# Miniprotein binders against a8xhq1: the designs that were tried, part 25

Target 1, 158 residues: a8xhq1
Amino acid sequence: MVQIWQMEPYPCGDPRLPHHLFPPKKITPDELSKRTGTLYWKLDTLDQVALAKRLTTLKLEHNFKKEDIFTLDAETTANFDDKIEELFEESSVPFEQARMIIEGSAYYDVEDKNGQWVRIFCEYGDLILIPSNTCFRFTTTPKNFVKMRRFYKEEEGN
Key: E = the ipSAE of ESMFold2; O = the ipSAE of OpenDDE; V2 = 0.75 times the mean of E and O plus 0.25 times the DockQ between their complexes.

## First folded at step 15 (miniprotein)

Design BB5 (at its last look DockQ between E and O 0.93; V2 from the best seeds 0.85)
Fold by OpenDDE base, look of step 15:
Structure BB5 (fold): chain B 158 residues (1-158), chain A 87 residues (1-87)
Amino acid sequence: as target 1 above (158 residues)
Amino acid sequence: SKTYRIEIRIEFDSPLEALEKAELFMIKLVELARKHGITIWVEMRTTENGKIEYRFEIEGVSEEVAREIAELIREYFPDAKVTIRKE
C-alpha cells in the first residue's frame, strides 16, 4: 500500500527516519496531487505487458526520450554520505521528474502550496512524477539502498 | 573481473506496438539490473528519415549476463545492431 504523510514541521536528526506527525497524518495520492501537483502510481509489475504499455504511454505523453538507472548503495556508492546529504538539500528544477523504483526504497519530499512538506515512501513498483518548479528533496531510508529508473526529456540528463 | 559494454540500436517505423516492445525489452533489462551490477542508459530519437531509433547502452556486463542479454536481443529484436566491447 502507498505510504504518504505530512512531515513534522521541524524535523531534526537523521533525514532517513520517517519524521511524520504524531498522530500520523496520512495523505492519499489524490490529495498529494491536489496539494503538490505530484502524481503517484503503484504499477503492476507482475503483468509486464501491461507495465510496458503504461510506461510507453507515460513516455509519449510527457515526451520522455532518455532514461538511466540510478543506484544509491551505502556498500558500493562512492561518497555515499555526501551524496545523500546533497540530495536532501531542497531543490527546484525547471522540468518535471519521473522516477520508478526498481529496488530498495527511498523518500521523496515535496513542498505543497502552503509550504508544508509531504513525504512519499517509494518502493518497488512505485512511479512518481514531480512537476516542474516544485520544491523537493530526496533521501534513502535507513536501509541505505535504492535503485530507480529515471526518465528524462531530450535536453535533460545527469 | 572482466566486464563488457553492450550497445544496442533498434529502428522502428514509429508503430506503438514497436515502442511497447522496446519497453518490454527494457523491463527485461531492468530485471537483470536488479540482479546484477549493470548500468543502463537508453535514448530514443527520431532519425532524419522520420524513423524512431532506440539506443541502449549497457555497462558492467559480465560474460554470463552478456549471454542473457544476447538471448533477449535474439528474442525481441533479432535485427538490432549490436556492438559488444570489453571494458
Scores: ipSAE 0.836, ipTM 0.923, lowest interface PAE 0.4, mean pLDDT 93
Fold by ESMFold2, look of step 15:
Structure BB5 (fold): chain B 158 residues (1-158), chain A 87 residues (1-87)
Amino acid sequence: as target 1 above (158 residues)
Amino acid sequence: SKTYRIEIRIEFDSPLEALEKAELFMIKLVELARKHGITIWVEMRTTENGKIEYRFEIEGVSEEVAREIAELIREYFPDAKVTIRKE
């Protein structure tokens, strides 16, 4: 079961810590979708034919034309601390984005319609789709390692 | 360095079945990226003749991994247009 939670309103310190409420308030994928429009799937990475069919459908439905593999690793990424700081800056883009975790783990934070932040703990096999014009931010966990497939429309790599 | 950059171009007419096969090929490349630290970029476009073209750019490829990629190409897309450059 995916771990999604309401973030504390004034997070301080290392962004890679959980920053949940006290006590934690867990959120379902349905609640995530209703509050933010963000979609979540756990894909079966062991059935590669089924995975290929599912990802092909996703790419056709969303007109994704480009893809890369993105790696963030404290042991090998140059200027890792600066990169983490940059990636955690609040961002919004005028297009939808899909990300599939293929190794390690990460947090994606998304802002809902009321300005509240929801944190998604993403790990192997998780696929998320963030709608256009949604405020988001990204960090690793304290494990400081994630590898993901990132899907783009034709001109979005700029 | 002892690493290579590989460009793979494939073209096809049958959009759904061929797209699924190309995705399965990508999934196999992703397995190599998990094991060996290679980087992959992929672009799909429609050609002037209305065909679908995929272009794969793979970097940081050791000689061993290049052989594994060649085996995958032979299995999935033996007619692929392949360019290999020493990095």
Scores: ipSAE 0.806, ipTM 0.907, lowest interface PAE 0.5, mean pLDDT 89
ESMFold2 (binder alone), look of step 15: mean pLDDT 79; pTM 0.733

Design BB6 (at its last look DockQ between E and O 0.51; V2 from the best seeds 0.00; counts 0 for: pTM E .715 < .8, other shape alone 2.799 > 2.5)
Fold by OpenDDE base, look of step 15:
Structure BB6 (fold): chain B 158 residues (1-158), chain A 96 residues (1-96)
Amino acid sequence: as target 1 above (158 residues)
Amino acid sequence: SKTYRIEIRIEFDSPLEALEKAELFMIKLVELARKHGITIRVEMRTTENGKIEYRFEIEGVSEEVAREIALLILEYFPDAKVTIREDGKTVEITVE
């Protein structure tokens, strides 16, 4: 099941913790789209033919021309702590970002129109598309491991 | 152990089914990446002739994994061009 929630307004401590409100304010994928423009899909990875069709359509519709696999692993990634810190810094890019989790889990935080952060728990089979010029940040869960397919347009940086 | 770099080039006349087939192949590669920790880069481009070219670059490939990839290539793309690089040497293989 998809897990998206509004973050607490002033989170402190480890960014890898959920940092939801009490009680939690869950957000649906539709609400996520309305508030942030971010799109979320739970892909059926068991049906590989359907998956292939879906990803092909995605690439064609959004003109994704490049792809790589990104791995963040506390056990193997050099300077893991520094990278986590860097990735959790708020950023905005002039291009849309498409990511599919293929192993592990992570959080993508996106800022809505009102300056509120929404956290998306991403795990295997999850696909997210963050629109251009959207404030976002990223972190792993406490498990400190995620592997994802990253999709790019031709001139986008990795 | 010894690792290889594999480069795969596939051209399509831009049929949707062919693109989906390429994606299915990528899905299979992703499964291998999950198991073996290989790295994969993919690039799609339109050729001068209006065809779609897929390029796969796979690194950190053991001999065993290379065999698996080879079988996948034969299964999905019998006419693909494959380049294997080892210790600075490049071997180009055309699959027929």
Scores: ipSAE 0.769, ipTM 0.890, lowest interface PAE 0.5, mean pLDDT 90
Fold by ESMFold2, look of step 15:
Structure BB6 (fold): chain B 158 residues (1-158), chain A 96 residues (1-96)
Amino acid sequence: as target 1 above (158 residues)
Amino acid sequence: SKTYRIEIRIEFDSPLEALEKAELFMIKLVELARKHGITIRVEMRTTENGKIEYRFEIEGVSEEVAREIALLILEYFPDAKVTIREDGKTVEITVE
């Protein structure tokens, strides 16, 4: 099930809580794309051949030439609290970002053209593509665990 | 029990079918690692020659898990060369 929602305007407290409006306002992937340029897919992981073809196409279309596996886990990550705090800092970068969740869950927040924040719940099989110059931030859920494949163009991360 | 470190280096030409096969290998390797609760450091890059290079580092795996990983690699890359480093604890796997 796709879970994307409008964030409350003045969130406070633990970033890993949902922080949705009251009542909640859910957003479709099409609305997410129109408001922020961000693309989101819930991929079919049961057909691994199709998944492999889909990811190969993604890497060719976007010229992704490097990838790694990133793990954030409160039980094993050294200085987890510092790392999660750093990752939640609002950022904007001059390149697109692609992430596929392969275990656990996380939130990606993206700011729309009106300065409003949208929260994307990313879990196993979810692929997200954030465009360049989009203000974003990242955190886990209270389960404090996510593992994801990160895709890079050659000049990034070097 | 004895614990192994696995270092894998795979390099191959990048026709579309090979890229899709390598991607399927990646998907299955990740699932195998998740099944056994191990963490893999993986980096993949396209070389300036247009080839694909994978680098894997896996630590603290049992002999059984190391064998399963090696079998998976040989399934997808039958020409893989497997060696055990002089320390008896590191398995090196290369594919040309």
Scores: ipSAE 0.607, ipTM 0.785, lowest interface PAE 0.9, mean pLDDT 84
ESMFold2 (binder alone), look of step 15: mean pLDDT 71; pTM 0.649

Design BB7 (at its last look DockQ between E and O 0.78; V2 from the best seeds 0.00; counts 0 for: pTM E .665 < .8, other shape alone 3.515 > 2.5, unsure alone 66.562 < 70)
Fold by OpenDDE base, look of step 15:
Structure BB7 (fold): chain B 158 residues (1-158), chain A 114 residues (1-114)
Amino acid sequence: as target 1 above (158 residues)
Amino acid sequence: SKTYRIEIRIEFDSPLEALEKAELFMIKLVELARKHGITIRVEMRTTENGKIEYRFEIEGVSEEVALEIAALILEYFPDAKVTIREDGKTVEITFDSPEEAKKFLEELKKLLES
């Protein structure tokens, strides 16, 4: 099941913790789209033919021409702590970002129109598309491991 | 153990067909990546002749994984051009059968390690 929630207004401590409100304010994929423009899909990975068609459609519609596998692993990634800190710094890019989780889990935080952060728990089979010029940040869960397919347009670097 | 870099180049006539076939192949590669920790980069471009070219770059490939990739190439893209690299040594190959691919890769392994 998809897990998206509004983050607490003043999160303290480890960014890898959920940092939801109490009680949690759950957000649906539709609400996520309305508030942030971010799109979320839970892909059926068991039907590989259907999956291939779905991803093909995505690539065609958004003109993705490049792809790589990104791994963040506390056991193997050099300077992991620094990387986590860097990735959790708020940023914005002038291109849309498509990511599919293939192993592990992570959080993508996106800022909505009102300046509120929404956290998306991403795990295997999840596909997200963050629009251009959207404020976002990223972190792993406390398990410190995630692998993802990252899709790029031709003009974009890896 | 020794690892290799494999480059796969595939050309297609149809963009849609290219994407679907390449994507299915990529899904299989992703399964291998999940199991074996290989790294993959993919690029699609249009050639001068108007064809669609897919380029796969796979790194950290063990012998076992290389054989599995070879089998996948034969299954999905038997006409693909494959380049195997190890420490500056490069061999370009094509396969006619899985058995041939396996045999060749074994021989190549021995050659590259000598």
Scores: ipSAE 0.776, ipTM 0.895, lowest interface PAE 0.5, mean pLDDT 90
Fold by ESMFold2, look of step 15:
Structure BB7 (fold): chain B 158 residues (1-158), chain A 114 residues (1-114)
Amino acid sequence: as target 1 above (158 residues)
Amino acid sequence: SKTYRIEIRIEFDSPLEALEKAELFMIKLVELARKHGITIRVEMRTTENGKIEYRFEIEGVSEEVALEIAALILEYFPDAKVTIREDGKTVEITFDSPEEAKKFLEELKKLLES
């Protein structure tokens, strides 16, 4: 089961720590969708043909025309600390985006319509779709490693 | 260490099965990225003629991996245009068939055995 939780209101210190409430307030994928519009799936990666069909449908339905493989790894990424800091800056874009974790783990934070932040713990096989104009931010876990496929419309991404 | 860039361009008449084959190729490429630390970018666009063009740009691979990728995509799409270039060089090699790519790969493997 995916782990999604309400973030503490004034998170300080290392963003890669969980920053949940005490006690934790877990959120279901359905509640995530209702509060933020963000969609979550755990994909079955063992059937590659079925996976290919599922991802093709996703790309056609959402008009994703670009993708890359993004790796963030404290051992190999140049300027890792600066990059992590940049990626955690709050961002909002006028287009939807999808991310699929293919190795390691990461946190995606999304803000709901009331200004509250929800943190999604993403690991192997997780796919999230963040709607346009949703504030989000990204960091790794303390393991400092994630590899993901990032899906973009024509004008976004690097 | 020496690294190579490979560029792949595929055109097809946009049948769903061709798009699914391109995605299956991407899934296999993802497996290579896990093992070898590859950088991959992919773009899809509709050409003037109404065909679908997929462009894969793959960087940071060894010569052997680049040739394996070339052979693989040409098995999936024999009409693909595949260009391999060593980083920092201006000379390009283009493959028009999986047989060409496999031949280069076999020649490389024999050289390394010596």
Scores: ipSAE 0.565, ipTM 0.779, lowest interface PAE 1.4, mean pLDDT 83
ESMFold2 (binder alone), look of step 15: mean pLDDT 67; pTM 0.593

## First folded at step 16 (miniprotein)

Design CC1 (at its last look DockQ between E and O 0.89; V2 from the best seeds 0.84)
Fold by OpenDDE base, look of step 16:
Structure CC1 (fold): chain B 158 residues (1-158), chain A 87 residues (1-87)
Amino acid sequence: as target 1 above (158 residues)
Amino acid sequence: SKTYRIEIRIEFDSPLEALEKAELFMIKLVELARKHGITITVEITTTENGKIEYRFEIEGVSEEVAREIAELIREYFPDAKVTIRKE
C-alpha cells in the first residue's frame, strides 16, 4: 500500500523517522502529482513481461538513457552516515529523476508549490518520477537499507 | 573472494519488442542484484549507423553469479558481445 503524507513543518531529530503530522495527513498519488508534480506508481512486479513493457515505455517517453543500481546499506556502504546526511540536504536538479525500489525502503521528500514537504515512503515495486527543478531530499528508513534502479538521461549528478 | 566484471553489448535496429526484451533481461539481472552484492550500470546509446546499443556493466560478480548471467545471456541475447574479466 502506498504511503505518502505531509511532513510536520519543523521536524527535528532523526530524519529517518516518519515525521508525519499528528494525526497523520495522508496524501494520495493524485494529490502528490497535483501538489508537487511528482508521479508515483506501484508496479506489478509479478508480471515481468508487463513490467518490462511499462519500464520500456517509461524510458522511451522520458528519454532515459542510463541506469544504475544504487545501494545504501549501513553494513556495507562506506561512510554511510555521511552519505545519509548529504542525501538529506535539500537539492534541486535540472533533470527529472526516476527511481524504482528493488529492495529495502527509503523516503523521498518533495516540496510542493506552497513550500510544504511531502514524504513518500518507497518500498519494493514503487516507482517515482520527480520532475526537474523540484526541491527534494532523500533518506533511508531506520532500517538503513535500500536498493533502487536509478534512471537518468545523461551522466547526471544523481 | 574472486569476483568478475562482465560487460555486455547488444545492438538493436530499434524495434520496440527488442527494447522490451532488453528490459526483461534487465529485470532478470535486477533479481540477481537483489540477492547478491553486484552492481549494474546500463547505458543506452545510438550508434553512428542509427542502431540502439545497450551496454551493461556488471561488477562484483561471483563465479556462481557469473554462470547465471551467462545463462541469461545465452537465453536472451546469444549474439551479444560479452567481455568477462577478473577484478
Scores: ipSAE 0.836, ipTM 0.925, lowest interface PAE 0.4, mean pLDDT 93
Fold by ESMFold2, look of step 16:
Structure CC1 (fold): chain B 158 residues (1-158), chain A 87 residues (1-87)
Amino acid sequence: as target 1 above (158 residues)
Amino acid sequence: SKTYRIEIRIEFDSPLEALEKAELFMIKLVELARKHGITITVEITTTENGKIEYRFEIEGVSEEVAREIAELIREYFPDAKVTIRKE
């Protein structure tokens, strides 16, 4: 099952640690969607025909015209620590963002309408869609490795 | 140490089944990216007569991986336009 949890209100230290409440408060994908508009799917990467149909539908519904493969790996990524710091800065953009994890793991944090942060533990086969103008942050886990497909509309060539 | 850049262009009228086939081809390329450390970008455009064109750019490709990609092209899109450049 996907792990999604309420973050502690004043997280300190290494952002790659879980930073959940004590006791932890897990939330469902439905709660994530209601609080933040963020959508989540676990895709079956072993059924490649079904995966192809699902991703084709996604691209058509959202008019995604570009994609790339993004890798973040402490062993091979130049200036990894600087990049992790940059990616964890709170950001929002005026367009939808879709990310599918194809290897490794990462955290995506999203802020809800009340200013509270929810952390999504994204692993192989997870697909998330963050709405326009939603505040988000990104980091790896302590394993310091993630590879993902990133989907863009034509004008957003990154 | 020697690597190549491969460009693949495919063009079709965009029936749903053709789009799904193109995505399945991409999924196979992604498996190579997981195994061999290649990178892939894709752009999808519409031509003047309403056809759709996919352009795949694949970087960091060794000779071994290039042969695997050629096999996938023959299986999925044997009429693809392919350009290979060293570096």
Scores: ipSAE 0.812, ipTM 0.909, lowest interface PAE 0.4, mean pLDDT 89
ESMFold2 (binder alone), look of step 16: mean pLDDT 80; pTM 0.741

Design CC2 (at its last look DockQ between E and O 0.85; V2 from the best seeds 0.83)
Fold by OpenDDE base, look of step 16:
Structure CC2 (fold): chain B 158 residues (1-158), chain A 87 residues (1-87)
Amino acid sequence: as target 1 above (158 residues)
Amino acid sequence: SKTYRIEIRIEFDSPLEALEKAELFMIKLVELARKHGITITVEITTTENGKIEYRWEIEGVSEEVAREIAELIREYFPDAKVTIRKE
């Protein structure tokens, strides 16, 4: 099940914690799109042929020409804590970002037009597309492990 | 442990069919990446002749995983240009 929620306005402490409102304010994928432009899909990974077609369409429609597998793992990633801190710094890039989680889990936070942060819990099979010039930040969950497919357009970097 | 770097290059005339087949291949590679600590980088380019070139670079590949990848290549892209180097 998709898990998206509005973050508390002034989160403190470990960014890897949920930091939702009390009670939680759940956000649907449609509302996510309306508020932030971010698109979310739960891909059917069991049907590999269908998955291949879906991803092919994605790449064609958005002109993705590069891809890598990105891994964050507290056990194997050098300077993990520094990387987590860096990735959680708010940023904006002039290109859209497509990410598919293939192992583990992570949070993508995106800022809506009203300056409110929305947190997307991403796990295996989840695909997100963050529009260009969208304020975002990233962190793992407390499990400190995630692998993802990252899609890029030509000449775009991380 | 001894690891290998595998580079795969393929050229296609039909972009859509090529991409779908390449994507299915990539899905198989992703399955391996989920199980093993391998790194994969993919680049898709258009050649001067208007063909689509698909390039995979796979690093941190154990001998066992290399065999699996080799089998996948033979299955999906037997005519691919493959380079294997010891890391």
Scores: ipSAE 0.846, ipTM 0.930, lowest interface PAE 0.4, mean pLDDT 93
Fold by ESMFold2, look of step 16:
Structure CC2 (fold): chain B 158 residues (1-158), chain A 87 residues (1-87)
Amino acid sequence: as target 1 above (158 residues)
Amino acid sequence: SKTYRIEIRIEFDSPLEALEKAELFMIKLVELARKHGITITVEITTTENGKIEYRWEIEGVSEEVAREIAELIREYFPDAKVTIRKE
């Protein structure tokens, strides 16, 4: 199921915990896109032909010419704790980011135009596209493991 | 144990069906990356004559996984240019 929620305004403790409001405020993908420009889809990975067509369309629409596999794994990633701390720093980049989760899970946080943060739970089959110049943060879940396909335009990979 | 780096290159005119087939091939490679400690990069370029070139580079490949990749290449792109190097 889709899991996107409004974050509590002053999250403390382990960033890999949910940090939702009490009671939780769920957000639809449509609300996410209207507030932040961020697009989110839960893709059907069982129909690989349909998945291939969808990803081909994504690459053509966004002119993605490069991709890689990115892995964070507490058991194998060198300096995992430092890496996680670095990735959770608020960041903004002058290019769009497209990521598809192929294993494990992660949180992407995005800031809306009013300075409020939305947390997106990303797991196997989820595709996220964050617009350029959007403030974001990234962390794993307590499973401390995620693999994803990352898509780039040709200029981003230079 | 020994690992290999495999480079796979294909060229074609830009029909949609070929692009979708290349993506399906990538999805099969991703299944191997989920199960094994391999990494994959992909670069897509256009040549001077307007053809599309795909290049996959796969690292950390054991001999057993290399055989699985070879079977996928025969199924999807039997005319691909394949280069295998020991790491």
Scores: ipSAE 0.813, ipTM 0.911, lowest interface PAE 0.4, mean pLDDT 89
ESMFold2 (binder alone), look of step 16: mean pLDDT 79; pTM 0.727

Design CC3 (at its last look DockQ between E and O 0.82; V2 from the best seeds 0.82)
Fold by OpenDDE base, look of step 16:
Structure CC3 (fold): chain B 158 residues (1-158), chain A 87 residues (1-87)
Amino acid sequence: as target 1 above (158 residues)
Amino acid sequence: SKTYRIEIRIEFDSPLEALEKAELFMIKLVELARKHGITITVEMTTTENGKIEYRWEIEGVSEEVAREIAELIREYFPDAKVTIRKE
């Protein structure tokens, strides 16, 4: 099940912790889209043919022409702590960001039009599309492990 | 441990069908990436003659995984240009 929630307004401590409100304010994918423009899909990975068609359509519709597998792993990634810190710094890019989690889990935080952060718990099979010029940040969960497919348009970088 | 870098290049005339096949191939590679510490980079470009070139660069590939990838290439793109280098 998809897990999306509004973050607490002034989170402190380890950014890898959930940092939800009490009680949690759950957000649906539709509300996520309305608030942030971010799109979320739970892909059916069991039907690989269907998955291939879906991803092909995604790439064509959004003109994604590059892709890589990105791995963050506290056990193998050099300077893991520094990378996590860097990735959690708020940023905005002038291009769409499509990400599919293929192993592990992570959080994508996106800022809505009211300046409120929404956290998306991403795990295997989850696909998110963050619109251009959207404030976002990223971190792993406390498990410190995630692998993802990252899709790019031409001339776009990390 | 000894690892390899594999570069795969293919050209397509028909983009949609070829892209779906390429994506299915990529899904198979992703399965390997989930199990092994390999790095994959993919780029699609348009050639001067209007064809689509699809390129995979796979790094950190063990000998065992290299064999699996080779089998996938033979299955999906037997005419692909493949370069294997020792890292």
Scores: ipSAE 0.866, ipTM 0.937, lowest interface PAE 0.4, mean pLDDT 93
Fold by ESMFold2, look of step 16:
Structure CC3 (fold): chain B 158 residues (1-158), chain A 87 residues (1-87)
Amino acid sequence: as target 1 above (158 residues)
Amino acid sequence: SKTYRIEIRIEFDSPLEALEKAELFMIKLVELARKHGITITVEMTTTENGKIEYRWEIEGVSEEVAREIAELIREYFPDAKVTIRKE
C-alpha cells in the first residue's frame, strides 16, 4: 500500500516524523501526479526480467545515462546529521529526478501548484520521478536508513 | 580487509534486448550491493560509431564478492573488458 499524504502547512520539530494533518489526508498516486507532476510506481522486484524491462523503458523515455547506489545510514554515514539537515532544505533542480528504493525507507516531499506539500513514504520497490523545477525535500524516517538507485541525465553535474 | 575497485565495460549495438540484458545484469549487482558494502556507479554513452557503451565502476569489493561478480560477468557478458585495481 502506497502511503502519500497531505502535510501540515508548518511542520515543526523533527522532519523525520510523519507530519500529516489531523485526521490524516491520504492521496492516491493519480492525485499526486495531477497536483505535482510526480509519478510513482511500486515495482515487482521478485520478477527481475519484468523489472529490467520497466527500468530500461524508464531510462529510454527520460534519457537517463548515469546511475549510482546511494546510502544514508545513521550508523555508518559520516556527518549524518548535517546531511539530513541539508537534504531537507527546500530545493529545485532543472532536471528530472528518479529514485528507486532498494532498502530501508525515506520521505520525499513535493510542493504542488498551490504551495501545499505532499509527503511520499518511499519503501523497498518504490520508484518516484520528480519533474524538473519542482520544489522538493528529502529525509529518512526515524529508522535513519535508506539505500536507493539514483538515475541521472548526463548533463547533471558532469 | 583489503578491497578492490572493478571496472566493467561492454559495447553493443542499441537493440532493446541488449539494453534489457544490461539492466538485468545491473539488478544482479544491486542484489550484491544490498548484501555487501559495495558501491556501484554506471554510465551509458553512445560511441562515435553509434554503439552503446556501458561502464560499471564497483568499489569496496572484497575477494569473495569479486568471485561472485566474476561469475555474473561470465554469465552475462563473457567478452566484457574488466579492469581490477587494489584500493
Scores: ipSAE 0.784, ipTM 0.899, lowest interface PAE 0.5, mean pLDDT 89
ESMFold2 (binder alone), look of step 16: mean pLDDT 78; pTM 0.695

